VH-VL binders against q0atu2. Designs and how they scored, part 244

Target 1, 119 residues: q0atu2
Amino acid sequence: MLDKKARIRTSREYRNVFEKGKRLSGRFLIIYYVENALDNNRFGFITNKKIGMAVIRNRIKRQLRAIVREYQGQVKNKHDIVLVARAGIGKSSFEGMEKDYIAIMKKAGLFARNANKID

## First folded at step 11 (VH-VL)

Design y98 (framework fv_dusigitumab)
Fold by ESMFold2-Fast, scan of step 11:
Structure y98 (fold): chain C 119 residues (1-119), chain A 122 residues (1-122), chain B 111 residues (1-111)
Amino acid sequence: as target 1 above (119 residues)
Amino acid sequence: QVQLVQSGAEVKKPGASVKVSCKASGYTFTSYDINWVRQATGQGLEWMGWMNPDSGDTGYAQKFQGRVTMTRNTSISTAYMELSSLRSEDTAVYYCARDLGYDSGEFYFDYWGQGTTVTVSS
Amino acid sequence: QSVLTQPPSVSAAPGQKVTISCSGSSSNIGSNYVSWYQQLPGTAPKLLIYDNNKRPSGIPDRFSGSKSGTSATLGITGLQTGDEADYYCGTWDTSLSAGYVFGGGTKLTVL
């Protein structure tokens, strides 16, 4: 699981990302993203009822958190990022969601090198 | 079968704008990004940007930012690339290409249009 | 023009093997998969290799790709006269000016 400080928790914080952030659509995911002042990344996850029943939405949410955690080290620092699952995501495989996430993060310019040198 | 068909050759004066079209067929137009790539005579390939036909989202190479606009009309499965403030250095063949890379989390272009020659001359 | 470095030309005889190199940096080849494109004279480019070493349907196994560190290689065995073309490598660049980048291209002459 993602650490507590790496999660967007409040409705105010979600609203800030939606109102001030940039939006980028993938095949199964939409991301909203904005720079923050916290010096760390925070992630939010939204799975609405259009996706399907609660068991499907809960599975998708767990899988998205796992994907985000796996690629956390590749994300450029100081961003609030909200992942919104599109209606069609319920028919996707884990691999399909993972590939869509990688593609949209690269398009957004949010992926950095695996290891950054320190000065 | 997948096909991308581009509009015909254009001759423009410096300072004008050109809008090239790319009509897709043989697949679901909104499922894959369209990229634009140009090639000056005797030179290499130069990437200009990507356009998501479902959302309308775009990303442009820094060199073209402020001069290029990529759009689409989903009702006719057609992508457009408009380049403004034309200079002689913009004389090139312009290609549209389908990005199948969403299936791998990377970017690669599996089908290309035939190209549109744009000549910028005084 | 080009971000990735390729030799400008290579040549070999029919039936021989040739390799074309593509050199980049950690922000492009070092961080992303590499594709190769073939451009026959007077035609649009054609996808030859994607994801470092995979072939699209219809591409013969004479064509192969590999990647090591910040460099990629296209291999062509059993050269045929119809292989005479320009070859380009391409990949995503994750630097501040994120986008797709191509090599300068290599002209293959079949002697």
Scores: ipSAE 0.448, ipTM 0.845, lowest interface PAE 2.8, mean pLDDT 89

Design y99 (framework fv_dusigitumab)
Fold by ESMFold2-Fast, scan of step 11:
Formats: C-alpha cells, sequence, structure tokens
Structure y99 (fold): chain C 119 residues (1-119), chain A 122 residues (1-122), chain B 111 residues (1-111)
C-alpha cells in the first residue's frame, strides 16, 4: 500500500507520463516513466479488461502496489512511473511479478540500490 | 538443447556499418533477453547492451548509444546487432548471450554464441 | 578501462587451490549479485557462478563463489590442467546509466 502523495491520481497526470515519458516492456509489465518536478516519486497502475475479470484485475493491482511499496526506497527520486499490466500477468505468481518489476526497473536505470529479494 | 549460432566473420572499412546475427534454438526465443558483448584481441569483455525479443525494447551501454541498434525477427528466432561508423578500435569478437537472470531481477549470461570476428581496417 | 578490478594473472600446480578476487564499489558489487565466467583459449565465455555463489548444472563443486561488501571471490580447488583459462567477474552497475560491467579478467596458468 502506497500513501496518497506517492500515487498518480488524475487523467492529466497519466497523460503527461504517456506523452513525455519513456516506455519499457517486461514479461508481465510495461512501464512508462518520466522525471517530475516534485520532491518525491509517484506511481500509477493500469490493469485493463484484457487481463480478466474484476476480481483478477483487483488482485493484480493490489499485488503490484505491494511490490512497488516494498521497493520504493530503491527507486531514484523525482519520477512519475506508470505500471501497465500485460494480458499474461493473470497467470503469473506474486514472485513472478516481483522479479519482472525488479528487472524492468533496473533496465530503466530507475533502481538506485540492489533489489535482490525473493518472496 | 539451447544454442545460439552467430553469422560469419566480417571485414569492414572505417566508417562502414556491420550487422551481426544470432539465431536461437532450443528454447522459447521471446522469453529471455539477448545481450551483446565484445572482446578485442587480447582484451577483456565489454558489454554493449540488451534487447528484449518479445517487445523489441533495448538498452545500450552509453559508449555505444547512437552507434548501435539491436533488433530481432521473432519468426526465425534471430537477434541482430548493427554497429555503425566503424573505427579500428571496433575490431573485436562480438558475442550474443542469453540472459537467464531476467527472472531474478538480476543479469547473468548462461548461454553464449560462438562469436563473430569483425575486423575494421583500411 | 575495466570497472571491476581483478589480478591480471594467477598460477598454481595441479591439485592445488587458488582464489581470484574481484573488487568494485557500492554501485556495482555492493548492490548486485556477482557472476563468474570461464573463457578457455579460443572459445566463447561460459557461466561458472551466478547469484554470488550458485553453480549452473554441469559445473563441478570445485568452483565456488563468495561476496563480502564490495568484493567477490572465485575459489577453485583441486586444480586441473583443463582449468587453464581466463576468468571474468561480472555484475550490474547502477552508476553507469544502468549497465552490465565485467572485471578485467584473470589468466589462470596451471603449471
Amino acid sequence: as target 1 above (119 residues)
Amino acid sequence: QVQLVQSGAEVKKPGASVKVSCKASGYTFTSYDINWVRQATGQGLEWMGWMNPDSGDTGYAQKFQGRVTMTRNTSISTAYMELSSLRSEDTAVYYCARDLGYDSGEFYFDYWGQGTTVTVSS
Amino acid sequence: QSVLTQPPSVSAAPGQKVTISCSGSSSNIGSNYVSWYQQLPGTAPKLLIYDNNKRPSGIPDRFSGSKSGTSATLGITGLQTGDEADYYCGTWDNSLSAGYVFGGGTKLTVL
């Protein structure tokens, strides 16, 4: 669970990340990311209908928030980051999503520290 | 059995471009990143970048940014690395390597191609 | 220049034990898992150790790895003539725009 200040909340803010940000794809996740003018990171989460029913989408969204919260201290400051779940994420384990998140964040150059964690 | 097979040796003039191929077999090509690593004669290993064969996303070492392009053709399970504006110091053996460590959020190369010698001379 | 520092060479007799060091910084070895690669003369590198101390299938337990702080060590016991090769450490480096870095390599000569 992230606090409200660390969340992207408005459609305008999401559009800014999509329009000005870089895109990077992992196995189960796509991230869009851009440096912001704030003193903190903000995260957005998108789990569209292609993933499955609302029960599955809500589970995925909660698990992604938990993963992001766990590793938030390792993310380079002053970034807006939107996580978009790919269709196949519904078949992944929690550990699979966590590993994909770590890998994609490292590739994007967004991790300031080692994130070697296995649940 | 996992195998990466690279294209044959190339001789190029300064200023030219070279495109090396790496054909994968024995696993699901789109499931693991392909990295490119080079080695000049008598020198150490130098990482050039990674390419995600599912999405086509790439990340290049800063030294090669603007000169290197990494692509793939998923229908034939083949990765490509193109290096432009060649200089004599680009003379090296170029390797492709599979990144099994992707699943752990770490990077390590479990299978390597046999290497492609690229010679840049006038 | 190599970001990770290894001795350029080590040597020992068959049956003996050697260790090869790999020194980095907090942004690479201090923050990430370390791998080791063996390169026999005229061949492509081969993964020996990953995640600091794990062996891939087919790598004998004579090869071991460890990490402490910003340094890693490869240990080889019961040296055989076939171990004569170049050995490279490698890891992710957070300070270099997020990229993979190798040590300069160590030539192991088995006398």
Scores: ipSAE 0.009, ipTM 0.672, lowest interface PAE 8.8, mean pLDDT 87

Design z1 (framework fv_daclizumab)
Fold by OpenDDE, second read of step 12:
Structure z1 (fold): chain C 119 residues (1-119), chain A 119 residues (1-119), chain B 106 residues (1-106)
Amino acid sequence: as target 1 above (119 residues)
Amino acid sequence: QVQLVQSGAEVKKPGSSVKVSCKASGYTFDSNYMHWVRQAPGQGLEWIGYINPSTGYTRYNQKFKDKATITADESTNTAYMELSSLRSEDTAVYYCARTDEWYGYMDVWGQGTLVTVSS
Amino acid sequence: DIQMTQSPSTLSASVGDRVTITCSASSSIGYMHWYQQKPGKAPKLLIYDASYLESGVPARFSGSGSGTEFTLTISSLQPDDFATYYCQQYDSYPLTFGQGTKVEVK
């Protein structure tokens, strides 16, 4: 699980990212990202009922947290990043989600181009 | 049920101002962003801007930055759009529309308000 | 700004016809949203995220596409479907719509 300090937790923090950050759309994810005044990155996760039932939404969030955790050490520091799950994500494999995340993060310039899984 | 009800049609002289209202019901007003879109007679749709009713944060289409002012009153669940220095080319039907949180589609629309500008 | 160009601008069809509307974006975007508008009425959301039906929308409506090319399809046109259709992007500001495609009776 993500460290507490690596989580966006308040509505105000989420709104700040949405309103002041940049937006990029992937196949399964939308990311909103903005620089923060901290020495660490914080991640938030958004799903809605169009994704599916609560069980599905919770599964998606767990999977996204796992992906973020896997690559968090390779993300440029001092960013608040919100991952918004798009409708199609419920039909995606974990690998598909991961691939989409990596692609979007690279496009955003938040990943080094040589970002890889950490064993 | 969720609905947006707009104020009635307006007929204005050039140079005057008009303020259109959009009252929301059936949902938590401050949980969604309210957009404004115009449609000139026989023409397509143009995005004007949006407001976060909870914070008052606004974003405008640069084309309308000096034309439209968007506000909201949480106590009455009402969003407003004021158009200033009206010209004949401002003649259009103006719509308010709610977005579904972070996803960017407008799932609920007001019935529209015709603003006619004529000498 | 991202411009969306719909084709055709006007489409004449008969009940039962398969109808296809295309929306081309000036740059690569995520997914397109589609709206239906009838005369004197507000737009109605039909398709979101390129291919997902809004609640209450008939299954004869479908959407597809990615990158710069998106399509709205009506498998079998019904009398209730004669209207103007708009595509819309939310990838960058300002938000923009296509010019619209009027589907009229042949």
Scores: ipSAE 0.632, ipTM 0.899, lowest interface PAE 0.9, mean pLDDT 93
Fold by ESMFold2-Fast, scan of step 11:
Structure z1 (fold): chain C 119 residues (1-119), chain A 119 residues (1-119), chain B 106 residues (1-106)
Amino acid sequence: as target 1 above (119 residues)
Amino acid sequence: QVQLVQSGAEVKKPGSSVKVSCKASGYTFDSNYMHWVRQAPGQGLEWIGYINPSTGYTRYNQKFKDKATITADESTNTAYMELSSLRSEDTAVYYCARTDEWYGYMDVWGQGTLVTVSS
Amino acid sequence: DIQMTQSPSTLSASVGDRVTITCSASSSIGYMHWYQQKPGKAPKLLIYDASYLESGVPARFSGSGSGTEFTLTISSLQPDDFATYYCQQYDSYPLTFGQGTKVEVK
């Protein structure tokens, strides 16, 4: 699980990221992101009913949180980042989601320098 | 069930203002963003801007920043778009449309309001 | 601004024809939608996220593409399909639409 401080919790906080943030789309993910005034990063996760039923949406959220945790040390600090799952994500493998996450975070300039060396 | 109902057609003189309404029903008004899009006779669609009814936050196409004012009244579930300093080039059908907050597709549209600017 | 350009602007077709409409973005985009508009009516969402069919839309409609080139296909045109079709990008502000493709009777 992600630490409480590393999670976007309230509707107001999610809307702040949507309204004021930048947006980039990947193959299975869209990210919205904005620099925050805190000492840490916070992550949010969005799935809609077009992904599938609650059990599928919950699986996707768990897998995305696992990916975020694995690469948290590579993310530039002081950002609020919301990951939005695209309709096709339900047919992706875990590895496919992971590769897409890395690609989109690099494209956004949110990964630290050594992210390019990760295999 | 989900519906957006717009105010009726308007004929306005150059230099005047017009305020178009869009009344929402069948869903939680504050849970979706409301966009405004216009279509000049025989032409394509042009995005004006949006409002988040829950916060009052607005975003405008730069072309319309000093021309259009978008507002919302949660007590009546109604969004408004006001155009000032009308010119003949503003003659168009004006549509309101709701979006899914994160996915940005316009899944429900109002019927349109024809605004004619003539001397 | 990202410019969306559709090709062709007008096409004449007969019932049963396969119809293909192309949408080109001036910059690489990952997120776009297709709408159908009939005369005197508001647009209707057909395809979201480039390739996913909106609920209630017939299976003869399909979307494909990525980056800068996107395609809407109607596999066997029906009388109800004579309309104008618009693509729309949702990658950056301002949101922009293609100029439209009118599918008319031959």
Scores: ipSAE 0.396, ipTM 0.829, lowest interface PAE 3.2, mean pLDDT 89

Design z10 (framework fv_daclizumab)
Fold by ESMFold2-Fast, scan of step 11:
Structure z10 (fold): chain C 119 residues (1-119), chain A 119 residues (1-119), chain B 106 residues (1-106)
Amino acid sequence: as target 1 above (119 residues)
Amino acid sequence: QVQLVQSGAEVKKPGSSVKVSCKASGYTFTSNWMHWVRQAPGQGLEWIGYINPSTGYTRYNQKFKDKATITADESTNTAYMELSSLRSEDTAVYYCARTDEWYGYMDVWGQGTLVTVSS
Amino acid sequence: DIQMTQSPSTLSASVGDRVTITCSASSSIGYMHWYQQKPGKAPKLLIYDASYLESGVPARFSGSGSGTEFTLTISSLQPDDFATYYCQQYDSYPLTFGQGTKVEVK
């Protein structure tokens, strides 16, 4: 489970990310992300009916939350990030979703740099 | 059931302004973004911008930032686009189109409003 | 801006033909849609997210592709399919459309 402070909870907060955020698309996921004024990251998850039945959408949401939780320590601080599942995600494996998440977060520059690197 | 109905054709002189309306029905107006797209005679489609009716947030194609102003009135479920400083090059059919909030495809379109600018 | 280029710009076909229209993006994109427009009418959504058929659209329409190259296929052209087809990227702003492909009677 993600801590409640790490979750986007209101429709207003979701819309702020969609309106002002940057967007990157992966194979199964789209992320929308924007810097926040807090000292922590917050995540939101969107699965719509085009993915499939409620049981499939709920499974996808649980799996995405698990992936985000596992990698949350690697995400650059002070961001609101919304994961939107693409229609094809229902046919993906857990490993496929995880790999896509890592790829898009790296491409977005949202994963923290190695502590030994100096700019 | 879901439909967008636009105002009628306009003939305007160079230097004037025009305000086109787009009335939504059959869905919750604030649940979807509203885009504006134009098509000059015999030409392709050109994106102008969008509004999120629930927040009033707008995003424009930079080509139209000094030309178009997009607004929405939740009390009447109507989106508007005002074009200023009209030139003959602005002669086109102007469409409003609804997008779903997550996938961004334009699934319902207005019938179009022909704006003719002539001296 | 991401430029979307369609090929061909015009094609002539007969009822029953398999028709393929291509759309090339100037940079890699992950998200795009296809629309159909008939003379005097507003565009109609056909395919969303490159490959998913919109509700109410006949099964003879299909989409495929990724990265920079996308295709729209009509497996057996019907009289109702003579129209102009547009691709659109929804990867970044500003949103951009291809120039259109006009499918005409041979």
Scores: ipSAE 0.049, ipTM 0.721, lowest interface PAE 6.1, mean pLDDT 87

Design z100 (framework fv_daclizumab)
Fold by ESMFold2-Fast, scan of step 11:
Structure z100 (fold): chain C 119 residues (1-119), chain A 119 residues (1-119), chain B 106 residues (1-106)
Amino acid sequence: as target 1 above (119 residues)
Amino acid sequence: QVQLVQSGAEVKKPGSSVKVSCKASGYTFTSNYMHWVRQAPGQGLEWIGYINPETGYTRYNQKFKDKATITADESTNTAYMELSSLRSEDTAVYYCARTDEWYGYMDVWGQGTLVTVSS
Amino acid sequence: DIQMTQSPSTLSASVGDRVTITCSASSSIGYMHWYQQKPGKAPKLLIYDASHLESGVPARFSGSGSGTEFTLTISSLQPDDFATYYCQQYDSYPLTFGQGTKVEVK
């Protein structure tokens, strides 16, 4: 689970990321991201009715939070990042979501290039 | 029922300005972005810009940054687009359209406002 | 700016035909949408996020594709489907549309 201080919680903070942030799209995810003035990263998560019923949307949010938590130490500091789940994400595997997240974060320049490689 | 109703057709002389309105009903005006799109005779669709009615934040296509000014009046659920220094090449049907912020699709459109610029 | 190019620009077809329209992006894009426009009317959303059918749109419409190549298919053309179709990318600002594909009676 992500610490509360690492989560975007207010409408004002979500609006700041959407308005001033850069956008990058992956297969199952869209990220919006902007540098913040804090000492830490904060993450937000958006799932809408196009994904499916509440039980599916809640599962997706839990899985995305788990993925973000696992890789949070490799994210460049001082960023607010919002993950928006695309409609097709409900049919993705956990591994598929994870791979998409890593790919997007690397492409955005927010993540280490070799985060998904095993020595 | 979600509906966008635009102001009526305008005939303007070169050098003048015009302000087109778009009144929203059937949804929470501040929950969605409002975009403006034009279609010149015989041409396709061309994106002008958008406004977030909740914050007043605007984003423009660079082509229109010195031509169009987009505003919103939250008290009347009305978005506006003002075009300045009109030229014959600005003759077009202008549409407002509501977008889903997460996917950026325009699911509800106004009926269009024909602006004719001629002597 | 990302350029969206549709093919063909004009297509002549008969009721019952299978119609396929393509849309090519000048750079890889994450998602795109398809709209239908009839003469004198505002555009109508058909497909969002490349492959998802908007509510109220007939099941004969479908979308597919990823990266730079996308397609809109009408499995069995109906009289109501003679219209101009536009693709739109949302990956990058400014938002851009294809030039349109006019589906007209043969």
Scores: ipSAE 0.110, ipTM 0.758, lowest interface PAE 5.1, mean pLDDT 87

Design z101 (framework fv_daclizumab)
Fold by ESMFold2-Fast, scan of step 11:
Structure z101 (fold): chain C 119 residues (1-119), chain A 119 residues (1-119), chain B 106 residues (1-106)
Amino acid sequence: as target 1 above (119 residues)
Amino acid sequence: QVQLVQSGAEVKKPGSSVKVSCKASGYTFTSNYMHWVRQAPGQGLEWIGYINPETGYTRYNQKFKDKATITADESTNTAYMELSSLRSEDTAVYYCARTDTWYGYMDVWGQGTLVTVSS
Amino acid sequence: DIQMTQSPSTLSASVGDRVTITCSASSSIGYMHWYQQKPGKAPKLLIYDASYLESGVPARFSGSGSGTEFTLTISSLQPDDFATYYCQQYDSYPLTFGQGTKVEVK
């Protein structure tokens, strides 16, 4: 579950990300992102009726929240990020969505690199 | 049920301005962005800009930045596009078109307004 | 700006023909749409997100492609399909359209 503090909740906050932010498209996701003036990241999730029935859209939102939560520690601080599910996302596996998320976040430069050495 | 109705044809002299209206009905006007697109006779489509009717935020194609002004009036569910310093090459059909905020497909279009610029 | 280039500019075809129109982006894009425009009419959305049919669009229309190369196919051309077709990218601003492909009677 994402902490409420880490969620974009108001229409005004979503509009700010869309109007001021940058956009990148992945295979199943579009992300909109902008640096914020807070001390933490916030995430929003958009699922369009073109994706499918409410049961499918609700499943996608839950899965995207789980993915975001899993990788939250790797995201550069002080960003508002909105994930928009593309029409084809309902045909994707959980792993497919996860890989797409990682790929697009890396392409956006929003993931910090972590190098482990045994020595 | 969703409909965009534009104002009628205009004939203008070079150097004048024109203001085209686009009245929306059948949906919540502030829930969708309104785009303006033009088409010169026998030519293709050219994007001018958009407005978010909820906030008044606008984004323009840089080519039109100093020439086009897009506004919206929530009380009448009407968007406007004003074009200044008209030249003969501004002769075109001007369309308003509704888009969802995040996906950017233009699913409903006005009928078009022919603006003719001639001496 | 991302340039969208369509090929061919004009295509002569007969009813029943398979028609293929291509759209090439000057850089890799993730998101694009196809529109149909008949003479004297506003454009109509045909295909969104490269491959999905808009509600009410006949199944003979299909879209495919990714990155820089996108295709609109009409499997069996009908009289109602003689029109101009436009691709549009929504990857970045400014939004840009292809120059259009006119499908006319042979």
Scores: ipSAE 0.392, ipTM 0.833, lowest interface PAE 3.5, mean pLDDT 89
Fold by OpenDDE, second read of step 12:
Structure z101 (fold): chain C 119 residues (1-119), chain A 119 residues (1-119), chain B 106 residues (1-106)
Amino acid sequence: as target 1 above (119 residues)
Amino acid sequence: QVQLVQSGAEVKKPGSSVKVSCKASGYTFTSNYMHWVRQAPGQGLEWIGYINPETGYTRYNQKFKDKATITADESTNTAYMELSSLRSEDTAVYYCARTDTWYGYMDVWGQGTLVTVSS
Amino acid sequence: DIQMTQSPSTLSASVGDRVTITCSASSSIGYMHWYQQKPGKAPKLLIYDASYLESGVPARFSGSGSGTEFTLTISSLQPDDFATYYCQQYDSYPLTFGQGTKVEVK
């Protein structure tokens, strides 16, 4: 599980990312990202009823948290990043989600230069 | 039920201003962005801008940055769009439309407000 | 700005026909939505995120595509489907719509 300090927790924090951040869309994910004034990254996760039932939404969130946790050490610091699940993510495998995450993060240039586990 | 109700048709002289209202009901007003879209007679749809009623944050199409001013009143669940320095080219039906913060589909529309500019 | 070009601009068809409308984006986009508009009425959301059917929309409507090419399909045209259809992108600002495709009676 992500550390508390690595989580976007307040509505204001989410709002800041949505309003001031950049956005990129992948196949299953949309990311919103903005620089923060901290020394660490914070991650947020958004799902809605378009994804499916609560059980599905919760599963998706768990999977996304696992993916983010796996690669968080390779992400450039000082960013708030919100992952928004797209409608099709419910039909995606974990591997598909992971691949999409990596692809979109690469496109955003959010991986550190020394990252080596993002192929 | 969720609905947006706009103010009535307007007939204005060139150089004047008009303020169109859009009252929301059936949902939490501050939970969605409110967009404005223009449609000239016999023409397609053109995006003007949006407001986040929760924060007042606005984003405009550069084409309308000097033409339209979008505001919102949370106490009355009403969004407004003011058009200034009206010209004949501003004659159109103006729609308000609700979106979320990420998908960007406009799932609820007002009935439209015809603004006619003529000397 | 991302330009959205629909084809055709006008389509004449009969009840029962399979109808296909194409929307081409000047750049690769992640979001494509489709709307239906009837004369004197506001647009109505049909398809969101390229291929997902809005609640209450008949199953004869479908959407597909990715990148720069998207398609709206009506499997069997019904009398209620004669209208103008618009595609819309929400990938970048300013948001833009296609010029519209009018589906009229043949």
Scores: ipSAE 0.466, ipTM 0.858, lowest interface PAE 1.2, mean pLDDT 93

Design z102 (framework fv_daclizumab)
Fold by ESMFold2-Fast, scan of step 11:
Structure z102 (fold): chain C 119 residues (1-119), chain A 119 residues (1-119), chain B 106 residues (1-106)
Amino acid sequence: as target 1 above (119 residues)
Amino acid sequence: QVQLVQSGAEVKKPGSSVKVSCKASGYTFTSNYMHWVRQAPGQGLEWIGYINPSTGYTRYNQKFKDKATITADESTNTAYMELSSLRSEDTAVYYCARTDEWFGYMDVWGQGTLVTVSS
Amino acid sequence: DIQMTQSPSTLSASVGDRVTITCSASSSIGYMHWYQQKPGKAPKLLIYDASHLESGVPARFSGSGSGTEFTLTISSLQPDDFATYYCQQYDSYPLTFGQGTKVEVK
């Protein structure tokens, strides 16, 4: 669960990120991102019917929120970021989504540190 | 059921303007973006721009920024594209096409409007 | 601007043939679609997000690829498939299309 303050909630806020933000595409995810004036990061999540049934879309949203929450301490502050799930995401693993998220965030310059695991 | 119907063919003189309409039916007009694409005789497809009908936000191909104006009228579910300072090179079939906000595929197209610029 | 280049520009084929059309982007892209256009008609969406078949499109159509190289395949060409095919990138603005590949009767 992300705190309420860390979530993009309104259609107008989502539109602002889409229209004014930068875009990067990964294997399973597209991110749209823009600097905000709020002193904290906010995240939004978009899934559509082309991904699959509601049960699959809901699973994907939960898994993406869990990934974002795990790595939020490594994200540069003051950004609104929307994660858009690509149609093929329904066939990916949790690890596949996680790796894609890390790769995109690094490429966007949004990670303050390397988000790799040490075993 | 979902349909885009465009206005009829136009013959215009160089230096004049033309305004093409695109009437949407069978879906919530404000839930999708409307793009305009042209195709000169025997040539490929060229993107002009889009409008978000819910906000009026527009984005243009830089080539058309001083030439094309895209608008939308929610009360009639109609999008418009006005092209000014017409030249013979603007002779083309003009299409409107619906896309979603995030995935950018043009899944429903109007039938096209032939604009002929001739002296 | 990202330039999309299709190969071949024209392809002659017979019913039952396997047809492959290639689309090359001038820089790495993450998002692209394929359209079919018949003479006198508007384009029709075939494949979205490189590899996903649009609803109502026959299963003989498939897409693959990533980065700079993408392919559209028709596994067994039918009479209804003689048309021009266009790729389109949705990675950056302006949106750009390939020049088209015309699939015509041999």
Scores: ipSAE 0.217, ipTM 0.790, lowest interface PAE 4.6, mean pLDDT 89

